# Ledger of designs, part 17: VHH binders against BTB/POZ domain-containing protein 2 (btb2)

Target 1, 284 residues: BTB/POZ domain-containing protein 2 (btb2), of Schizosaccharomyces pombe (o74778)
Amino acid sequence: MSMNSSTEISQEPSIMKPVSSISSFVFNAGFLQGTFSDTTLIIKGETYHLHALFLGRSPVLLQKLIENNPKGDVHYTIEVETEDPYVTKESCLFVLSTLYCDSPRIPAEVNVCSVLAVSDLLGLDTLAFEASSLIEKSIRPETMESVIRFLDPNFEGLERLKMGMYPRFTSGLFNKAIQVMYNTLVSNWNTEYARLLCNLPFEVIKDLLESDKLTVGASSMARYKLANEIVKMRASFRKQNHIEGKGDESVVLAFDEGSRGIQLVHIAPGAESRRKIWKATSVR
Short names: E, the ipSAE of ESMFold2; O, the ipSAE of OpenDDE; V2, 0.75 times the mean of E and O plus 0.25 times the DockQ between their complexes.

## First folded at step 9 (VHH; framework vhh_6qgx_2)

Design p1 (from n6 with Y32N; at its last look DockQ between E and O 0.60; V2 from the best seeds 0.69)
Fold by ESMFold2, look of step 9:
Structure p1 (fold): chain B 284 residues (1-284), chain A 125 residues (1-125)
Amino acid sequence: as target 1 above (284 residues)
Amino acid sequence: QVQLVESGGGLVQAGGSLRLSCAASGFTFSSNVMAWFRRAPGKEREFVAAISGRTGYEFYTKSVRGRFTISRDHAKNTVSLQMNSLRPEDTAVYYCAAGSPEYWEAIRSGEYDYWGQGTRVTVSA
């Protein structure tokens, strides 16, 4: 019980509100309101009014603060440059807010892939690992395309898929995705996986459809029919989207192959132009 | 005492636009975060957008991102919601709110200190 030593004018509340916890005050007054902000941070043209003390919890931002205040200025201006399309305004806001919190939890409404991207950009390894773990646990038919696109947004191919764009955090996610596909392909190939299967490298499609880990009925004819449907779908997709230079694909029966019973064949675009440049050579 | 009064609701065709406004009056709140929530027929109230007053940080629910824009006019003590590319599922009573979120998820929760009475938005097919 506490009491004033003097009487104040009427209408003052009889009970003072408790002072907000330091964490609540720091989040609201600090992060959201920018009270006493001393730093202008710029990421991809967006401006954030923040505090050097809290930003220093990021190794990347700490280094930039040191570099941009050699003369003891009262206000910091720092910029983090990136072309990464997964670095978004909302994800920057969330990740920056975690510098004002202890042990933050990634909420469902933010894009976890973008959180990983911003966390990597700012050197926040613990948050990046947490984001990667959430991505892995979320891999299912409905999310598969977005996960694969995140691993290889520029369609570079299998090497990129295996590592992802943030190798320390994304290596191995592709293998986990393939494990899920073995159990879900037959039920989803023409629905949830349709666009994904059209964009995957041939080598991935070949390994997937030829694998004994994939179960397609009791006979090689069921697998043959499924593989043909997927190859036709991929060819139609390339034609519809004017994709050139990927060659042709076909499926053949492989005698005595047992449950697998098929072989996917790809004739990549080749050139005999080097032979024609220097010396005449028989073409066949 | 803080009072929040919404305006700008009405009937609009799908694909159209509408601008909501919320006028704040009385004692000013300390949080300086203003938000819009909505309640569709037969549904619970849901978060739409919020803006921090000084820093101007904007927060949106996923379904309105890219279509709605929240803004604040400090001189008039108002917050606005520009609603573009409206869809029938945007039909709801829209509520203005003000408060002091204490953590990230609180920005989207219904635990704001002050609420307006709502303005009805109807989007016809």
Scores: ipSAE 0.682, ipTM 0.884, lowest interface PAE 1.2, mean pLDDT 84
Fold by OpenDDE, look of step 9:
Structure p1 (fold): chain B 284 residues (1-284), chain A 125 residues (1-125)
Amino acid sequence: as target 1 above (284 residues)
Amino acid sequence: QVQLVESGGGLVQAGGSLRLSCAASGFTFSSNVMAWFRRAPGKEREFVAAISGRTGYEFYTKSVRGRFTISRDHAKNTVSLQMNSLRPEDTAVYYCAAGSPEYWEAIRSGEYDYWGQGTRVTVSA
């Protein structure tokens, strides 16, 4: 008669320190500990033990909760599917935690682009706008490339850049980035900033250099000279880094009905540099 | 009496690996957050990683993300930090901490109830 001494794991009552506030309680006992969790949420294969009451603050999650509980079950299992590479476990944890908080602040340690992605995914517009605002504020010449990559990771083109991956929140970011670059180039043209342009897509450079905003008050010739320097630097950069197959870039003076401008042209690899004076046909 | 005891520190070459362990006594970490902090010579203590005891949610400082992994063993009442691809900048005394953070920033701020004595990690160039 072997007395199976069931070692009663004495659940020493976790002295729940009197939580000072409902917010603290909800965050700690609710979010972090998952106490009385009634919802299993799955995002990109990661499982979160959460509470339907708080998840209902997300219109996307609310809809899923409603759809997945036709029988009035006590426990919800919901899944949010996404292939968005900016949706990460860390960003999900943070964004989900904000559902347990009032007026959340985005920590510096959290990737703000990922916060935007998850916020968009979950229909958390306020948080998404906050993230977008932070991205906008982070725009500097040194960060421009990263912003551009975020807006158009596959470099699909200028229109995509203008909208971004999350058009509701990223529209206009490209224009802001360009504006920052304009201001920088006009006020402080140097080799360091020029190097930053070497990694940018041709379409971005084209947009930048062809803009009348780049040389406010400067002559067309000054603009041409600047553009030509940048094109030369880009060419040198490609050569030094053995970047093949992208062709050559050239700057031409364009004369439209009463206005002098510049045009950046791409020369395909192997195309004989025929100095074709490209007549800028006025796209009406 | 609550006690946290760190182990696993030592000398390692850059690119090497170490596994730190923290044994908790006097409490169960199931209802707590366990964390690792570090203090480099001449620097302030900084957050490294944390894990929620019950849910297993993991939190990392940016500089260790992808290199360090925090884990917990409920049966042993221990928290571990697997450190891979170690760099000279990771040289520090590493401290184990336990607490119940009440907001997101508290996870990283060092507002923990209990602390270990620390274990020294030295990464040579």
Scores: ipSAE 0.757, ipTM 0.911, lowest interface PAE 0.6, mean pLDDT 87
ESMFold2 (binder alone), look of step 9: mean pLDDT 83; pTM 0.852

Design p2 (from n6 with Y32N V33I E102S; at its last look DockQ between E and O 0.58; V2 from the best seeds 0.68)
Fold by OpenDDE, look of step 9:
Structure p2 (fold): chain B 284 residues (1-284), chain A 125 residues (1-125)
Amino acid sequence: as target 1 above (284 residues)
Amino acid sequence: QVQLVESGGGLVQAGGSLRLSCAASGFTFSSNIMAWFRRAPGKEREFVAAISGRTGYEFYTKSVRGRFTISRDHAKNTVSLQMNSLRPEDTAVYYCAAGSPSYWEAIRSGEYDYWGQGTRVTVSA
């Protein structure tokens, strides 16, 4: 008669100190502790024990909750699938926690790009806009490369950069970044800032230097000189870092119906630099 | 009486590893957040990592992400901090803490109810 001493794990009722506020209670007991959780949420293989009532604040999660309750079960199991590399466990935890808050603040320690990604994924537009705003505010010459990478990780092209990965929230960020660079280059041209351009894609440099917004010395020649300096610097950078296969860059003066501009051209590797003065035919 | 006792500190070379442990007595951490803080010489105490006792949600300061892992053992009522790829900047006295933060920032602010005496970690260059 082996007395299976069922060690009754005496759930000593954790005397939940009377939480002074609903917000504190739902954050601590609800989100952090998962007390009375009725929902298992899975994102990228990570499991979260949450509450349908709060998850319903997400239109995406609400829809999933509705779809997954055909039997009126008390417990929900929902999964959000994503291949977005910016969706991380940390960002998910933070964003999910915001569903338990009235006015969440994005902490500085949390990756704001990841917050944007998860917010977009879950249809949390307000938070997504806030994240986007913070990204915008973070734009500096020193951060431009990171912003560009976020907007177009694969460097697919200028159009992709202009839209970004989350067009509803990232549209315009590229233009803002470019504007910051314009202002920087115009007001404080130095070798340090020029060096930052060495890591940027050709298409970005082309867009930057060909823009009429870049007013250097109020002359086309000054612009040409600046562009040429940058191109030389980029070439030197590629050489020093053994970056092969990207071809060469060159600056040409372009004359179109009374307007003087510059054009950046890419020379494919192995193409004999025939100095062909490419007459930019105005494609009407 | 509630007590937190840290162990596992010591001298380690840069790139090395240490495992800190915190034994909790007088309470169960299942309804609490367990955290590690550290204080470097001449610096203020800073948040390192936290884990929710029940859900197991993990929180890390940016500088330790990917290098440190916080874990819990319910049976032993202990929280551990596996520290890999240690750097001289990780040199500090590490403190175990327990509490029930009421908002996100409270997890990191040091508003915990109970604290250990600390264990010294020294990372040599």
Scores: ipSAE 0.764, ipTM 0.913, lowest interface PAE 0.6, mean pLDDT 87
Fold by ESMFold2, look of step 9:
Structure p2 (fold): chain B 284 residues (1-284), chain A 125 residues (1-125)
Amino acid sequence: as target 1 above (284 residues)
Amino acid sequence: QVQLVESGGGLVQAGGSLRLSCAASGFTFSSNIMAWFRRAPGKEREFVAAISGRTGYEFYTKSVRGRFTISRDHAKNTVSLQMNSLRPEDTAVYYCAAGSPSYWEAIRSGEYDYWGQGTRVTVSA
């Protein structure tokens, strides 16, 4: 006799596939496919079909959404204007997708500098700080020139390097880069750092080579020789590339409390009547 | 039944161009992400490009940006991959795939629901 006689209800476990998770539906149907999109967002001529509910998580986009519905329109059209070359189509797609996610992460293969640029543009401070942290962790001899170029893409000089193009998030990255250089300069000055050292402002080169944080060989003369090699390399670079207006550079010995010191000297571009006479015993 | 059929593979010299096509039946492109993957001899299958059928958002692996263009044709229910400036390293079997990625990294993963049989592309030096 079976348990399912006419006086009892037979019960089997109910097995069913779950409905799509909210996160899966929001990302795929919402972000990727634009299902029920109510907003046309334009960045650098590219069009994105998105949702005001999620875009409102960006303070910048929220303000634009509020400003663009005074008449109760059911569809938003908003534009974010920028000439920033780091704002790219792929970086916009990634950063916009994070508005549709609970806990987004910056994957290893995306351009983190571009993520920072778009995050800054859209007021996404947490993501911008995370991008800055990843840039900092990536600073090493083979990436150094890229990081420095990102901080100062227009060759403006030391003050731009200290702040970067996105000061709220990039201030201090240059100092971290310099700390890495103290430990890696001797091994990389004529290889990975060669082009970088030629393009750095004199003030940076002077501070780097004069610093007691930089250890150069066992000989007090080793620092002098290294500094001269770098100054020579910079002068050759300027000549080969016809870069004028940067003046002349030289290295002199300084003997404060011993024989280990050097001083880098820059003669600003200008009249010969202001030429200085140097000697090996000059000290700062 | 869902079917994906690739075409357009062949032999081409380095620097040349080739256009792959993927015809779909049994589903709509507008509800799926369409992708191209490739498998080079002795290597794992790798992501090449993807496009959202509905929005047209395009995604590319780094090595093909600026050289390859993915596109869709809703009327023909096809997705295409225009491959320019081909290099010997692009030699592979190219597979069309379709699915519904649920997070950013899934777009580039091999976890798509439907796959074609592949079309061979050989780029001679």
Scores: ipSAE 0.667, ipTM 0.891, lowest interface PAE 1.2, mean pLDDT 85
ESMFold2 (binder alone), look of step 9: mean pLDDT 83; pTM 0.858

Design p3 (from n6 with S52T E58T; at its last look DockQ between E and O 0.49; V2 from the best seeds 0.68)
Fold by OpenDDE, look of step 9:
Structure p3 (fold): chain B 284 residues (1-284), chain A 125 residues (1-125)
Amino acid sequence: as target 1 above (284 residues)
Amino acid sequence: QVQLVESGGGLVQAGGSLRLSCAASGFTFSSYVMAWFRRAPGKEREFVAAITGRTGYTFYTKSVRGRFTISRDHAKNTVSLQMNSLRPEDTAVYYCAAGSPEYWEAIRSGEYDYWGQGTRVTVSA
């Protein structure tokens, strides 16, 4: 009769380290561990085990919680649907974690564009504005392309760029980007920056070159020369990279009522370069 | 006694794969965040990946995203790091860690309670 002494491994209750603060507790036990979670949140197929009390800080989630609890259920299941490509699992985790914190800081390792996207999705305006501000601060000649892509991933046009994907927060970012580029071009035009312009859409280049802001301290002729250099570089870039079908770009001096400007013109592939001499019709 | 034992390190060619494993004992495994850190020659220790206990949330450093996958087996008290598409810059000693982060940055800061001895990963060009 061999007494199999079942050594009951006394699961010593893991003495939860005395949580030093409520913020630490709600972050670790609440957010990370999902302790006593009463809410299943689904975003883009990912599941989060959270707490309705904290989710209520999001007006979007609060509304969903209210709508999904007609019977007073103890557990909430809510889903936020989105096709936004900038909404990622990582950004969702971060943004959701901020609901458990006071005055969250956006860490450098998190994609700030994705933070903006998720913040907008969840109606977290303060965080969205912070993200937008960080994006604005990140604008450099070297980052301009990425910002432009974020504002209009499909390059739908100048109006879309001006508003961005999240108009409440992205309106004006394009203008800031353009301003940075203007300042750069005026102060230090070089081939390196020109290369950056080669990847930008025609409409962006047009807006940039036709802007009166570019003429600050420069003659119309200087502006024209700069524009021509840029157009030539872009053409060369297209040729070197075998980019076909985009047509040609040309710079024209435009004379409007007392002001000299430049106009960037797109020439469709196969269109005979009819040098349209724009006759300044003096509207008498 | 708390113990973290890493395994699975070795020599691999660029583009190859390795799977690291860490066996944990001496604490309530499900209550801890498990993480991988690495230290390359002449560099400081850096965060690689982390996974929470019950919730299974995963965190990655940017450079390994899409290439590395962290997972855990609660029945075996193990955490694994599947490393695909390895690069020479991934060469390092990899450390398993266990902790209870109290804020977002703590997940990556290296403020963990327990550490393994490490396993060496060498990626040749």
Scores: ipSAE 0.838, ipTM 0.947, lowest interface PAE 0.5, mean pLDDT 88
Fold by ESMFold2, look of step 10:
Structure p3 (fold): chain B 284 residues (1-284), chain A 125 residues (1-125)
Amino acid sequence: as target 1 above (284 residues)
Amino acid sequence: QVQLVESGGGLVQAGGSLRLSCAASGFTFSSYVMAWFRRAPGKEREFVAAITGRTGYTFYTKSVRGRFTISRDHAKNTVSLQMNSLRPEDTAVYYCAAGSPEYWEAIRSGEYDYWGQGTRVTVSA
């Protein structure tokens, strides 16, 4: 008989199921259901019912199991303490699940930055490098701000940006982000990159806009105009958000012999103002 | 006979809330991962949320994180989906499912053993 088109999901009777593989059984019965779990793992107040044998594949968790059960008793309670906001329940579940798998892959639905953070926390270097590689491959205008914030969540500045919060895995990622910006800045500076450009250190903005790797029209005037718009946007941002004491920024044409580039200058409240006064006095 | 019966669907204004429920019978409830999927008009079925049995781990699709909460009542053999801050794009038929996912992607992939007939949720603008 013809089934109702609104009921596409049907259950069929089955008298035979395939034999569950060891890997399928370990994932479902072990990780998901906690069958025969012997370990209570606590991360950021969340509790996981897991197995010391599989957790031992993490160097960090193995050490905690040894330290918290020196006689090898049958039950373990271990805690991993962190204040890292990128360590989330969802990413902990994923990363912990990889300890129950032979060849895990990082799926699209998980936050790769959080996977990197949890992988670093648990000493899972291979997974952390895979996460870093995926972050690098995902860099585009729509993701740029989130990647930069992941590298420097506390706005510490250029030295933090160059290393990131997980230097073994994130060093060099900022440089890769800058390479993408060279190809995408002109089309995105006042849209996808607007907030990001306002929050980046001046030194980064200067290097970006002065670089020969950035193409802006046919002349220094096009680059000059773009740089002025960005400097103006940054100044408006500081005023709008009551950010004070950062001095002023300006753009000048480069006046050295043979050069037709631009130079971004920062006028520090005390230092650059005095230099300008001295320069004006010493002219002629 | 295995049965999954959804309820709690209906019409709601954007920004409103609904609570879906799924009653399970005919199998050992605590041995299965329970999930909600949805199918919007003219679109493919997609994963919404899942909850494991004994361990109580929860999983959510990106678009519902922070707005939807899946929960499980082992005494009543029910799974619930509390849907807050509803949006027109949440309009769909919502299906309850039960299964034993064998790998990470299976949690979200629709490879579940048992399915309900669905309950309709309509979110008006």
Scores: ipSAE 0.673, ipTM 0.883, lowest interface PAE 1.1, mean pLDDT 85
ESMFold2, look of step 9: ipSAE 0.654; ipTM 0.874
ESMFold2 (binder alone), look of step 9: mean pLDDT 85; pTM 0.872
ESMFold2 (binder alone), look of step 10: mean pLDDT 84; pTM 0.869
OpenDDE, look of step 10: ipSAE 0.803; ipTM 0.932

Design p4 (from n6 with Y32N S100T; at its last look DockQ between E and O 0.66; V2 from the best seeds 0.69)
Fold by OpenDDE, look of step 9:
Structure p4 (fold): chain B 284 residues (1-284), chain A 125 residues (1-125)
Amino acid sequence: as target 1 above (284 residues)
Amino acid sequence: QVQLVESGGGLVQAGGSLRLSCAASGFTFSSNVMAWFRRAPGKEREFVAAISGRTGYEFYTKSVRGRFTISRDHAKNTVSLQMNSLRPEDTAVYYCAAGTPEYWEAIRSGEYDYWGQGTRVTVSA
């Protein structure tokens, strides 16, 4: 008769240290520990054990909670579906944690683009705007490519770049990036920045070089020279890196009714460089 | 008495792997966050990874993301750090910590209640 001494693991009630504040309590006991969780939230296959009361701060989650509780169940199971590649487990954890806070700060270690993505997904506009603002502040010549990729990961075109993936929050970021790049190029043109331009899509370079903002303080000829240097550098870069099939780029001086500008032209591969003197036909 | 004992440190070549383990006693995992910190020679202690005891939420420093995985075993009261694709920059003494962070930044700030003695990890070029 072997007395199976069921070692009752004495669940010593972990004396919850008196939490100094409600905020601390809800973050630690609520968010981190999932104490008294009433909601299972699923995002991209990841499960979060959270609290409906706090999730209700998200208009998107609130709606889902309402829709999924027709019977007044004590436990909610809600799923948010997304194919957005910027929605990550880390960003979800952070953004969800902000629902347990009054004034969340976006940590430097968290990907701000991902925070924006999740914030947009969950309808957290304040946080989304904050993220957008941080992205804007992060715009530098060195970060421009990353910003451009974030705005248009598939390089669908200039219009997409102008709006971004989250138009409510990303509209205008491209223009700001262009402005920063322009200011940098005008003030400090060097080979290092030229390399950065070599990685950018033609449409972005075109927009940059043809921008009226580039005329500030520079003669049309100066602009043309700069553009030509950039085009040459890009060509050299393509050659050195064996980038084939993208065609050639050229800069043309354009004369419109009283204003001198430049136009960047793409020449398709194999197209005989017919020096087409583009006669600006004056549309009467 | 609360005790954290690290193990698994050693010498490894760049690109290699190590698994660190921390055995905890004297407290319940479910009420704590378990974390790994490291201190490289001449540098300050830095956050590496953390895991919430009950929920299993994982947190990583950017430099180890995708290479390191933190896990917990409730039955054994252990937290582990699987370190893959190790780099010379990962050379440090690694410390296990336990606590109850009260805000997001506290998870990474080193404000933990209990600390181990550390285990040395050396990654050679």
Scores: ipSAE 0.768, ipTM 0.915, lowest interface PAE 0.6, mean pLDDT 87
Fold by ESMFold2, look of step 9:
Structure p4 (fold): chain B 284 residues (1-284), chain A 125 residues (1-125)
Amino acid sequence: as target 1 above (284 residues)
Amino acid sequence: QVQLVESGGGLVQAGGSLRLSCAASGFTFSSNVMAWFRRAPGKEREFVAAISGRTGYEFYTKSVRGRFTISRDHAKNTVSLQMNSLRPEDTAVYYCAAGTPEYWEAIRSGEYDYWGQGTRVTVSA
């Protein structure tokens, strides 16, 4: 038997290796080699030679195949348009390969965020949920900045962070990231988290540092010192990068009922020099 | 009888370029995945790049993406690795391999059926 083109008889009548399982044969001969491919799929200008039967396992691609009118040709040509920077050639290759597999898994070497993006694009909800789960499990100081950037690549702010760019799958990831930060901020604020903290919205920084869930030390003075260091770092970052129009930030002591004893305040852009705001009232 | 013969190795300064070639005989590489692996002094063999044959899908290890380009020439039954912006850490013996991976991870594993003897690449500081 021959592995050659369907239009030519083989000069090598035997196959190169013994018949393997259907899934192994389909992966190599089908996906990798394009044997009997009947579909040209175009994503972001990249071309893939694939099979309508297997592509039909994607609801998005199935709809496009049904809508395709090949002008009397037996070959399908379909295109998926996107500007999503997380949709990459490598991630498309991996995700498309999963259509040729029984029970695909996301291996360690692929970019899981890009897998999620392509899975969402192609309507592969199970794979997208698996990718989201892996992202959640990967949240640690060393990965935190990349996870946060994935959720809000355009610096839109807190509401985007809460939902991410793929809300069905990324909603809640930010809250998980914040939970991890409660346990890791003190030892990482000036190292792994430094750039991240400089780029987070003020309201996120305020909520994080004022939260009872954040443990800094035995007293509000330890929290006050940490908050001031972070505010100073953010201000230095804005100055070094010539970022203007964001106003100023400060930390004040708060004597209300809270055991944490601080309040972060934001001074609107264009305000004159201001003294720190002091809240010296106890309600006990 | 299957033979893979690498060529194009040598000494180059950092920032320079080299093109490796692998000539295949005894089978049609268009039906096989062709790959490059490398072994640095004192290190294990690692995956560099692969190309899928008929479809021409390209696979790269992270450290070489954007710098290395794998390509094929069907008429000459050869696969090439264009290595640009070379760094001292790219110093290694580079091996050509051929096979029929049956699952995603196999593309990057050392489970290829045929191997060349290797060509040495040295990148001086």
Scores: ipSAE 0.622, ipTM 0.867, lowest interface PAE 1.4, mean pLDDT 85
ESMFold2 (binder alone), look of step 9: mean pLDDT 83; pTM 0.859

